# Ledger of designs, part 19: VH-VL binders against Nuclear transport factor 2 (nutf2)

Target 1, 127 residues: Nuclear transport factor 2 (nutf2), of Dictyostelium discoideum (Social amoeba) (q86hw7)
Amino acid sequence: MQSVDPQVVGVGKQFVEHYYGIFDSNRAGLTQIYQQQTTLTWEGKFLSGADAIVKHIVELPFQQTNRKINSIDCQQTYQPGIMITVTGTLIIDGEAKNQLKFVQVFNLASNNGSFLLINDFFRLVLD
Below, E stands for the ipSAE of ESMFold2; O stands for the ipSAE of OpenDDE; V2 stands for 0.75 times the mean of E and O plus 0.25 times the DockQ between their complexes.

## First folded at step 14 (VH-VL)

Design g06 (from c01 with heavy chain S104T; framework fv_dalutrafusp; at its last look DockQ between E and O 0.78; V2 from the best seeds 0.00; counts 0 for: pae E 6.4 > 2)
Fold by ESMFold2, look of step 14:
Structure g06 (fold): chain C 127 residues (1-127), chain A 120 residues (1-120), chain B 107 residues (1-107)
Amino acid sequence: as target 1 above (127 residues)
Amino acid sequence: EVQLVQSGAEVKKPGESLKISCKASGYRFTNYWINWVRQMPGKGLEWMGRIYPGDSDTNYAGKFKDQVTISADKSISTAYLQWSSLKASDTAMYYCARHYDDSTGYFDYWGQGTLVTVSS
Amino acid sequence: DIQMTQSPSSLSASVGDRVTITCRASQDIRNYLNWYQQKPGKAPKLLIYDASYLETGVPSRFSGSGSGTDFTFTISSLQPEDIATYYCQQYKNLPYTFGQGTKVEIK
């Protein structure tokens, strides 16, 4: 009956809520989250640095997104930080019948009392 | 600051219809489930059902299915609980509460409650 | 439906006492168990989620433990402001279900 540190779980869940709140309302606002050292793999495409990452996300071919989160798992890492895995359903342009399952992984690094997003992986889960 | 503000107390007669509201603020309404919880006078908490305003996905506890309607208007960040024909046994306090997803199915914010009194 | 049974239904204790409330699920719910406090005339408040994690701002005198079917909620040193009814709630399966509640009073 081992368990994850409650602080790790709390920080990780707050990050996910914040990230998707921005993504689903105004993707350009993700410049607040992505750093110059951040890397993103989006559906197999590797991107490095905040400018490239945010440009890619803003240019995605849809106007609005909503997402229904299924799971959030958080673990402390040894360098130190938090690794977060998220599964859910992405709803594109308000069309409830066009729902896409996804998985996303975030790696947050501890930085003097705060956390920085370092690694990000996004994948659609196709039927 | 997350808030759920419910409509005011209601006094009704059996057979009347009623729609009570839960207005959300301080968060993205379409990304969270809204739950309805009944508390009969002097009794415990009883989950009635929920809605995901992002796609209107709705689930009911079996005893409340077809007895109430849960709906939402995402343009004004408001969820509703509705009866087409009230019974005296519907006299209770009704709370709305939110949760983010099924792996965090804890209700972190609650409305203040709406007292519904149904009497002849 | 998963039935949640709390014990005791009520208790009376002195300030400073250790208070223990149990909650039993009718089937395995892993750690998908929350505890709420409801003070007289107020809405419920989340204290503990996932059996053992304290919600932000909740005093450390509150704790939870257990997994599977048997769960325990503890107040290590009862304070006057802890007069309330306490509920467990499972979220393993729909419909979500609450225990019947445990009323805690000061004697």
Scores: ipSAE 0.119, ipTM 0.749, lowest interface PAE 6.4, mean pLDDT 90
Fold by OpenDDE, look of step 14:
Structure g06 (fold): chain C 127 residues (1-127), chain A 120 residues (1-120), chain B 107 residues (1-107)
Amino acid sequence: as target 1 above (127 residues)
Amino acid sequence: EVQLVQSGAEVKKPGESLKISCKASGYRFTNYWINWVRQMPGKGLEWMGRIYPGDSDTNYAGKFKDQVTISADKSISTAYLQWSSLKASDTAMYYCARHYDDSTGYFDYWGQGTLVTVSS
Amino acid sequence: DIQMTQSPSSLSASVGDRVTITCRASQDIRNYLNWYQQKPGKAPKLLIYDASYLETGVPSRFSGSGSGTDFTFTISSLQPEDIATYYCQQYKNLPYTFGQGTKVEIK
């Protein structure tokens, strides 16, 4: 059985943990992740640039969020980079009744020994 | 720095109740699972159960279901393991340990352990 | 439940020796397997996660391989500080389960 490069998987999983850590603690802090060239499709709405993206996320109508992640898959992209798929449950205000399934996709590009978020997709999964 | 600090050693008698604690710091407590692991004297590691403090979702291994209760107080970043009535066979070291999610079920940080001794 | 069977239960080797521990799962667990080191009187420490990935800060002499049901943990050159009991652990399904452990000693 083939496996993904451990470094790729490690970086990808660390990014996810870091991203959601910021999202769930201080959404305005996502300015350190989203760049001018980053694009986000949030529930079908296309957003471009850190300012527009972070503004949209900050204005989302909930105060507390947590995530129970079910899966994180990583692959190396053709250009040096990492593509990540995440599935999980979004918990709003810590209430069991306020749980929403979601999928999120990140595309990271290698940049000067680090990685930049280039593409982001977020979608709730409805039954 | 991530830390899990457990309550001190306990010496109890059979039939007594007990609640031990695991206080977390250095990370967002509600975003990670806390696991409890038992190690009887001179024996191996046994996963007992876990709790997600974000919503208090809890899972138990079959042999520990209804034998112990796992809970958490997210206001003080603390997880608990408790018995309503201890048995001599509960004598063991108990560890708490953190893991992130179901796709990263490795325990990267551990408490120092709580020794529970139950004897008449 | 998924049973994890380690081999051997104990071993004694000399400093500098190559040490190999195996872990077999009762069913396919893909790469959802971790290895821990527990030194006497201490809590376990994560060494390898997802079968083959080295945890940050862990010496490169430690390694893991395998997928499916058969896994291997290796110490390429045993050091005195490696005296410990080593455990494998699966997280493919609940309940999570550990191997029975392998006690490693120095001759």
Scores: ipSAE 0.368, ipTM 0.852, lowest interface PAE 1.2, mean pLDDT 94
ESMFold2 (binder alone), look of step 14: mean pLDDT 95; pTM 0.967

## First folded at step 16 (VH-VL; framework fv_dalutrafusp)

Design k01 (from c05 with heavy chain S103N; at its last look DockQ between E and O 0.10; V2 from the best seeds 0.00; counts 0 for: pae O 8.2 > 2, placed apart)
Fold by OpenDDE, look of step 16:
Structure k01 (fold): chain C 127 residues (1-127), chain A 120 residues (1-120), chain B 107 residues (1-107)
Amino acid sequence: as target 1 above (127 residues)
Amino acid sequence: EVQLVQSGAEVKKPGESLKISCKASGYRFTSYWINWVRQMPGKGLEWMGRIYPGDSDTNYAGKFKDQVTISADKSISTAYLQWSSLKASDTAMYYCARHYDDNWGYFDYWGQGTLVTVSS
Amino acid sequence: DIQMTQSPSSLSASVGDRVTITCRASQDIRNYLNWYQQKPGKAPKLLIYDASYLETGVPSRFSGSGSGTDFTFTISSLQPEDIATYYCQQYKNLPYTFGQGTKVEIK
């Protein structure tokens, strides 16, 4: 069914798991993912640079996040790189009755045998 | 809310045909795989096969290949598991369960199960 | 086919005890391993996916670890409502395969 390179999908999956693992356990640790050239649009707010981005995420008004991934799609970009779209649900501070739907998009650029996060979009999806 | 609702319990005789159903709701039916899992009485879970309703791509475990047929009708968001000729050994609980992709093969939603009893 | 060997087949523990279940794959499955809970007369329920990620709504006393061939499922403090049979499942290759299950009971 899938026509995308399995290695691309593998890298994308590992990145997503790694990213959300850090986000949900230690948001300050996201400094290892966001770069100085990374940009993030978080709920419509544009942020640029690892320092500003991580600061914003760390200062979000919640303590705990539980995330379930519903879908992940990966494609190789022209650079080359990997673009990833993620949909899922988010539970904040144990508020199980208030599950939040979200979409997130990552654009990874190949860099010396590794990948760097270049663009990030996060948006809650309201019913 | 995602739901998988299976058809009711079946009592059949050996040699009879049977088709049980799994109706999905609350999500895009054509974008997730539907799996069938067998559980014989007092035994563990056995993956039988799967279907992708979007294109009807189907995969079977070896022991179930040519023993059952998995199909889907996307117009009514329903997946099926069928036998042309039941055996007593087909007596089991049958579950349908969804998963998203080949790389995300966790079954996050399950049907309530369909009990199939085959006896003379 | 990838064989999943689960141990123990059954165990009995007291409320509050730490419970550990292991699952071994016959080949490297990376983290393509899930854990399910099945209570009597009910359908299985996903608890852990991709070896270590907690499904939404699942209590934090449940956890999973491991990668490659050896995996561990843990209940940090066993509760009465945890009486069930637990299964591991790999999805690295088709056919998907389950461990034989571990029946957990309370003393």
Scores: ipSAE 0.016, ipTM 0.659, lowest interface PAE 8.2, mean pLDDT 92
Fold by ESMFold2, look of step 16:
Structure k01 (fold): chain C 127 residues (1-127), chain A 120 residues (1-120), chain B 107 residues (1-107)
Amino acid sequence: as target 1 above (127 residues)
Amino acid sequence: EVQLVQSGAEVKKPGESLKISCKASGYRFTSYWINWVRQMPGKGLEWMGRIYPGDSDTNYAGKFKDQVTISADKSISTAYLQWSSLKASDTAMYYCARHYDDNWGYFDYWGQGTLVTVSS
Amino acid sequence: DIQMTQSPSSLSASVGDRVTITCRASQDIRNYLNWYQQKPGKAPKLLIYDASYLETGVPSRFSGSGSGTDFTFTISSLQPEDIATYYCQQYKNLPYTFGQGTKVEIK
């Protein structure tokens, strides 16, 4: 097994499935994931703290989302923690014309035997 | 809890049509692929194809393409496997199973199976 | 299509024995390999995913290893309830494919 530790990849995949499960079903539920110390850069807009982050996400101008994930990469970090990169296609309001390519990066830090989301970067990938 | 509940056993004759179902509960149906897996009597498992209910995208294994139709009705969280004309060789157990996406291609939940018997 | 070849097709072992099943892929599938247990009359049950990760609720006597083309599934101490057929499955490419299965019995 000369590669990334499979357990690191397993944790990263579980986090991503959980995060998007909440996002795509009920975005207000993301209060369970975002913390006071978390920062998000959403399409260049910097947001700090759970309240500001969740408010921004809830106020996005669409009713529902789905996504198809193209790639996921996970690595252990020195802080320690896990850095996760995700690429995929975001499907807005079930419309074929509202399919947007995206990349998202999550930085999880180890905290008392669990992981906290501390950094989050979201970008649409425009041609 | 996540559940996939399949329709009951079927006894059919060659040439008849059939549509079997897989009803999902306990999760967001449109976010997970539903797969169909065939197991012929005394044989192993064969992947037949899948559907993404979120946009109805489908993929078929080559031997099953144009032999069956996979569909879904997201209003009732149900996936379907359908034959327009059954053959005796379609006698098998059919399972539905879910996976999240291509990088999660492990089937964590399965239906109980639907036995289809086709006899002439 | 990626062919998956399991060995052996069947085996018989005593309670407490270490049991090993191998699975070979016809091409590199990295770690995109899962193991399922199927008891008679039941649906398959996921035991191991991504070659070595235990699914929730699976006893620690089950383990998996390998990458690339050669994979191993091990039961460290066979129990009576482990009588089943075991399948490997790749998901590197569509169509997803299974090994032919390994039937495990008690001597």
Scores: ipSAE 0.514, ipTM 0.867, lowest interface PAE 2.4, mean pLDDT 92
ESMFold2 (binder alone), look of step 16: mean pLDDT 95; pTM 0.964

Design k02 (from c05 with heavy chain S103D; at its last look DockQ between E and O 0.75; V2 from the best seeds 0.00; counts 0 for: pae E 4.8 > 2)
Fold by ESMFold2, look of step 16:
Structure k02 (fold): chain C 127 residues (1-127), chain A 120 residues (1-120), chain B 107 residues (1-107)
Amino acid sequence: as target 1 above (127 residues)
Amino acid sequence: EVQLVQSGAEVKKPGESLKISCKASGYRFTSYWINWVRQMPGKGLEWMGRIYPGDSDTNYAGKFKDQVTISADKSISTAYLQWSSLKASDTAMYYCARHYDDDWGYFDYWGQGTLVTVSS
Amino acid sequence: DIQMTQSPSSLSASVGDRVTITCRASQDIRNYLNWYQQKPGKAPKLLIYDASYLETGVPSRFSGSGSGTDFTFTISSLQPEDIATYYCQQYKNLPYTFGQGTKVEIK
């Protein structure tokens, strides 16, 4: 087989739509995604645990966000789980001039027929 | 449930203006592109263009550029396709369809279609 | 513009037959290729995305393969409800483009 399993790609894309749907509409709702064991590195700042992570995200200094996704890559991991890499453009507060390139990596672990977010890396990519 | 509900069939004369609509529900309207696809009688599918309601970014296929206007009103989750002066050759079925973004460039939900008939 | 050429333009087959439709792109589109089914009087329906991935709820008798410029869509065992026109569509570059369509009928 020389391609990623369709189920892995489907799950990864579904997670990304779900995550950004919550992030971009009501960031406080991310408490349903982040777990006590989850870690996030946000622009180099390491955060551990759902409470610290969600507090950081809620307190970011912008009100509305949207994404223009450029690429997504998904692979099954040996854990098992799914590693997801997303690149794109973050649009801040509905302003076309305030667009920032970003990369985000999600590591999902398999859990009882579903997936839990375990690791998250977010980075702005500036020229 | 995700739905795209289009405005009803139109019968028009050449030279008249027309604006047809595609009302979205069941998802975050500003996060998905809305595409317009034409199907002339007995013919295949033609992509006309798209809009991203989140920032109103639009793209047109070259043959439709300056022939139609694509717009959206995010306050009522509705996208529009508009002609300032219809021609008989505009007689076709028009579909709206959504996709998430560039790596999701597959149209997972479609409107039911709007039949536009332009005859003298 | 990337031109998409389907073959054949129409076909007639018996229930249970294997049906194969090909789609050729005028330039490399990697795996950015989708397949849609359009039944008479209905909107198109997504069957396969990214060349080979089945959309949720699509029967497993449908499959897709290929990358680059040459793509294949297969119905392993044709059923009466599969009477439709099938379209390939690339999304590698704007404008998005569709193949001309392949009309599938039962004989």
Scores: ipSAE 0.244, ipTM 0.778, lowest interface PAE 4.8, mean pLDDT 90
Fold by OpenDDE, look of step 16:
Structure k02 (fold): chain C 127 residues (1-127), chain A 120 residues (1-120), chain B 107 residues (1-107)
Amino acid sequence: as target 1 above (127 residues)
Amino acid sequence: EVQLVQSGAEVKKPGESLKISCKASGYRFTSYWINWVRQMPGKGLEWMGRIYPGDSDTNYAGKFKDQVTISADKSISTAYLQWSSLKASDTAMYYCARHYDDDWGYFDYWGQGTLVTVSS
Amino acid sequence: DIQMTQSPSSLSASVGDRVTITCRASQDIRNYLNWYQQKPGKAPKLLIYDASYLETGVPSRFSGSGSGTDFTFTISSLQPEDIATYYCQQYKNLPYTFGQGTKVEIK
């Protein structure tokens, strides 16, 4: 069985941990990840640009979040970049009984030896 | 810097209760699983169970189910492993270790271990 | 439970030698296999994750390969500081399980 480039997986892992670390501790800090050219579809709502995206995330009607990640898949894109698919369970406001399944997709573009988030998709998965 | 610091060595008698700790720092405690691993003297590693401090979800290996209790206090970023009644066969080194998610279940950081000696 | 059979249980080799350890899973675990190094009196240390990925900071003389049921851990050139017991670990299913370990010594 073929495997993904370990470097691709490594970068993907670091990004996911970093992203959710910020999201769960300081949503306003996501300004360091989202760029002006970044687009996000959050539960079907399309947002463009770091300002609009971070504003929307900060204004989400919950105080704290934690994520139990179930899967992280990474692939190298045709253009230098990384596509990441994440599935997991979202715990909101410490309510263990009200866990929400979600899927999130990140598209990272290689940029001068680093990576920039270009596309982001977040969707809750309903049973 | 990520660190897992475990409580000190314990010398106990059979029948006594014990609770050892693993204090985490340098990362968001509630976002990673904490695992407990037993290593009996001169033997290999045995996964005992895990806890997700974010919601206290807990899983045990069959042989450790109802033999120990794994818990966590997220207010002080500490995980616990406890026995209600120790046996001589519980003599071992106990390690805590973290992992991030179910899909990447590798233990990237470990505590230094807690030696538990149970003898009459 | 998924049984991990590791071989050999122990080996002795000279500095500079190529060392190979194998781990066999009782069922298909894809690439959900990790390798750890445990030096005497110390906690285990992650060396390889997902069968073949080298953990950050680990020397390149360490490597892993395999998928499915058969896996291999290799030290391309054994160094004195590599004296340790090495363990494989699967995380395809709960409970997580370890191989019985391979003690590596220097002649």
Scores: ipSAE 0.230, ipTM 0.806, lowest interface PAE 1.9, mean pLDDT 93
ESMFold2 (binder alone), look of step 16: mean pLDDT 93; pTM 0.951

Design k03 (from c05 with light chain D50Y; at its last look DockQ between E and O 0.77; V2 from the best seeds 0.00; counts 0 for: pae E 2.2 > 2)
Fold by OpenDDE, look of step 17:
Formats: C-alpha cells, sequence, structure tokens
Structure k03 (fold): chain C 127 residues (1-127), chain A 120 residues (1-120), chain B 107 residues (1-107)
C-alpha cells in the first residue's frame, strides 16, 4: 500500500547518501551538486548559487562531520521533481558531546533523465 | 567497492575470551551503523546489537546485553564483537552488516561471517 | 520486543512456480520490513526493503507487499538459483528482529 513511487524513493535515497557522503568527506566537492540556480537557507541565512553556497559550507567552523539519520521522506512534486525531508543528528569532529539535531529539506527538479538540486533548507533543531 | 571482511574461524573452550573483527572498506566507516547478527547452527538470524563508529553509540538486544561487547576502532575502520567468557552455547556463525539510517534499517552489505566453535 | 512470525518454515516447489512467504508482526510496524535471501554457506543478501522496494540489482521476479502486521514475499517464477532460506526483518523498533526463516527448495 505504497503511495510513493519506488523510483522516487530510490532517487531520494541515492541523493541523500551521495550528498552527505560528499559533505562529510570533502565539502568543497559539493560544487558537483549545487548549481548556479540552487538556493540554500542555512540556519536562516539565504544563499544563492553554487559558489556562494559551497564557500559558506566550506567555511563552517568544524573539520569532520557524521550524520545519524533518523528519517528520510520523499514525495514527487507537482512539476517533475522530488522533495526530500531528512531528520537526524549531526556529529561534529567525532565527539559524542558535540551532537546537534537537524532537519534538512531538498527540492530536486527533473532534468533530462537526471535530477538537479534547486532548493535546500538546513536548520538545527534546538532542544 | 563496499566490503566488510571478518576475521577467521575460531575454536575455543568454555571460559575463554574472544574478540572477532569486521573490517570495513569502500565507504565512510564513521557514517554507517555496523550490526552484529548471530546464527546458531541450523538456526535463524538474531540481531545482537549495533554500533555507530562516528560516536561509538551502541545498542544491544536484551538477550545479548552484558553478554557481549560491541566496539569499533575508526582509525582502522574495524568493528569488534567480544566475549569475556565463552559458553558452548555461543557456538555460531557471526555476521557483521552495515545499515545507514533508521528509516532505511536494511542491511545492504554483510561480512562473510566468522564461525565460532566453543567446545570442551 | 516485536515478534516476527514467518510461514511456512519450509517449502518445495518446481522451477517456474509462484512462491509465497508470509510474515506477521506482533504489532504494527508500518512498512519497516525487509526481506533477505541466504544461500547455503553464504551471508544473507538484501532483496526487499521498506516492505515492497526492490534492492538494486535484484531480479524483478522478487517482490514484497503488505503493511501494518501482515507482509508477503513473492517469487513470481522460481529459479534453480533461488534455493535459499529467506528471512523477514523488522526495523520499526529496537531490537531489530527477524522471522524464523523459510527454506525454499526445488522439487
Amino acid sequence: as target 1 above (127 residues)
Amino acid sequence: EVQLVQSGAEVKKPGESLKISCKASGYRFTSYWINWVRQMPGKGLEWMGRIYPGDSDTNYAGKFKDQVTISADKSISTAYLQWSSLKASDTAMYYCARHYDDSWGYFDYWGQGTLVTVSS
Amino acid sequence: DIQMTQSPSSLSASVGDRVTITCRASQDIRNYLNWYQQKPGKAPKLLIYYASYLETGVPSRFSGSGSGTDFTFTISSLQPEDIATYYCQQYKNLPYTFGQGTKVEIK
């Protein structure tokens, strides 16, 4: 009784793992995901364009990150695309004492058989 | 290529200690859970526990809590399962397996298994 | 703990037959159920996740359905290479738990 297309879920899964894999291993490599038309709201700060977005992420004041993902939800958008919501815990520099809950939302647009990240929202969830 | 390679078969006596290993490669070790699964001879699969190497967060199934210890050394991308005092009933195949997140709690990659035989 | 009751414990069928395995959870697990294949002397292999999603590279003859407490695993056309024991597994709550397994043989 699945209401979401398995292919949509599959694409969402792959995107999330790919995105966080790059983020956690080489943040500068996110230039392959963020496009010129991509927008990101990071902790309330609005950023536009791959260069500005990646620069901001690279300049974040931590060296290593890992994510314990709690949930990944996917939906197909009205336009051919996928929206993804992710919740989890961000672990900074491998320290159990330095963990932050977060929510992230991705909006992917279909493009010639592939998908492009169009909108990105990242927000820490405070207790 | 993602791989989980486990240590070799063990033959032990009751009362002896044992630590078996699961070495991961081909992915970011600290970003995925490592699970341990027991399979007694001719029996089914039993989830024993898991560890997140990123912060060493660990969970155990009730029947295995305080019976085994799960740990990890992220410097060498290796997870461990250990006993302080083996019993004959610990004879089984032990698998390590990876999973990513709680919404996708499937084990997509498995080690080849470590056979542990405990007998007098 | 959530108990997973798998049926049947074993079955024998002919090549080309439709094979059905069921798994019942002791409580509502939504769609948080996976199916694995374990061939003799080998580690388990993921076939189906989230009740009905086919893992990449798995033949389309394998499928899963169900939600809540009752789930079904199906091989639409049994092949010789499908000789194995199959397991369901819930991940709704810790501890994760498996069904007892279903041994599938060829006549």
Scores: ipSAE 0.533, ipTM 0.890, lowest interface PAE 0.9, mean pLDDT 94
Fold by ESMFold2, look of step 17:
Structure k03 (fold): chain C 127 residues (1-127), chain A 120 residues (1-120), chain B 107 residues (1-107)
Amino acid sequence: as target 1 above (127 residues)
Amino acid sequence: EVQLVQSGAEVKKPGESLKISCKASGYRFTSYWINWVRQMPGKGLEWMGRIYPGDSDTNYAGKFKDQVTISADKSISTAYLQWSSLKASDTAMYYCARHYDDSWGYFDYWGQGTLVTVSS
Amino acid sequence: DIQMTQSPSSLSASVGDRVTITCRASQDIRNYLNWYQQKPGKAPKLLIYYASYLETGVPSRFSGSGSGTDFTFTISSLQPEDIATYYCQQYKNLPYTFGQGTKVEIK
């Protein structure tokens, strides 16, 4: 058996910390991450393009979020790129009683020595 | 640049209270766990507990539960470790350290340590 | 609580020697194990995470292996700057626990 390249893990973890850092501090700043070719499925709703995606996220009915990250799994893809799966607990408006489990998947494509976000899947898990 | 800066060394007597601090900078304080680690003179590392400043969720190792209080002040990006009544056996170096997630779970940045000496 | 037992507690070796430290968990922790280096008077520094992944900037003479309950940390060619105490740490379950440490000296 093979293990995941540590550099792939490093890039994926760095992306997750960066993405949620922006999301949880100032969601409008996500325009620096989402591209015109990016698609997002948010709780089953399909959105295409940076403008539609960022508008949707900015308009979500909460002001402050934080998240306790349980797992971050990363694998290199043949495109090439990196697929990242994140699980955790979303904390809404700083209140312990407003906690929601979530899963999110990011697909990053290689682009001239960097990575672009191409696909994004977000799902609440209400168990 | 990520940095954890701890308060200075303390010399105390048994029975006194103490609150030592760990001030964070260079990252979003409320998104990362802060851990406290004790190292008694000539001994190894002991995990004491952690806090998630985003909601003040805490976890303690059993031997430290009810012996110390871990807290955080989000407005000044500072975590605290506190004793209401120090004992001589509390003489140790105390480190704070952060981690982001539970699946890779390593402490990537550490404070410089706070030496606490408790003696008559 | 998951107990972590390191061996040896101390060792002395010459520059260039291969050094091996073992760490045993009291129950299966899969690969949820980190190795830290602590030099005198300093905070610990992460060397290896997930049992075998080198942290960025860590020299390749350091390596880790194992899974489940038995883990090995190796310095392939001991250098003078490697004088330190080394700790394993499990993060499979709370409370996080460290091994008792292995002090490495140069003869």
Scores: ipSAE 0.616, ipTM 0.883, lowest interface PAE 2.2, mean pLDDT 92
ESMFold2, look of step 16: ipSAE 0.558; ipTM 0.873
ESMFold2 (binder alone), look of step 16: mean pLDDT 94; pTM 0.959
OpenDDE, look of step 16: ipSAE 0.513; ipTM 0.888
ESMFold2 (binder alone), look of step 17: mean pLDDT 94; pTM 0.960

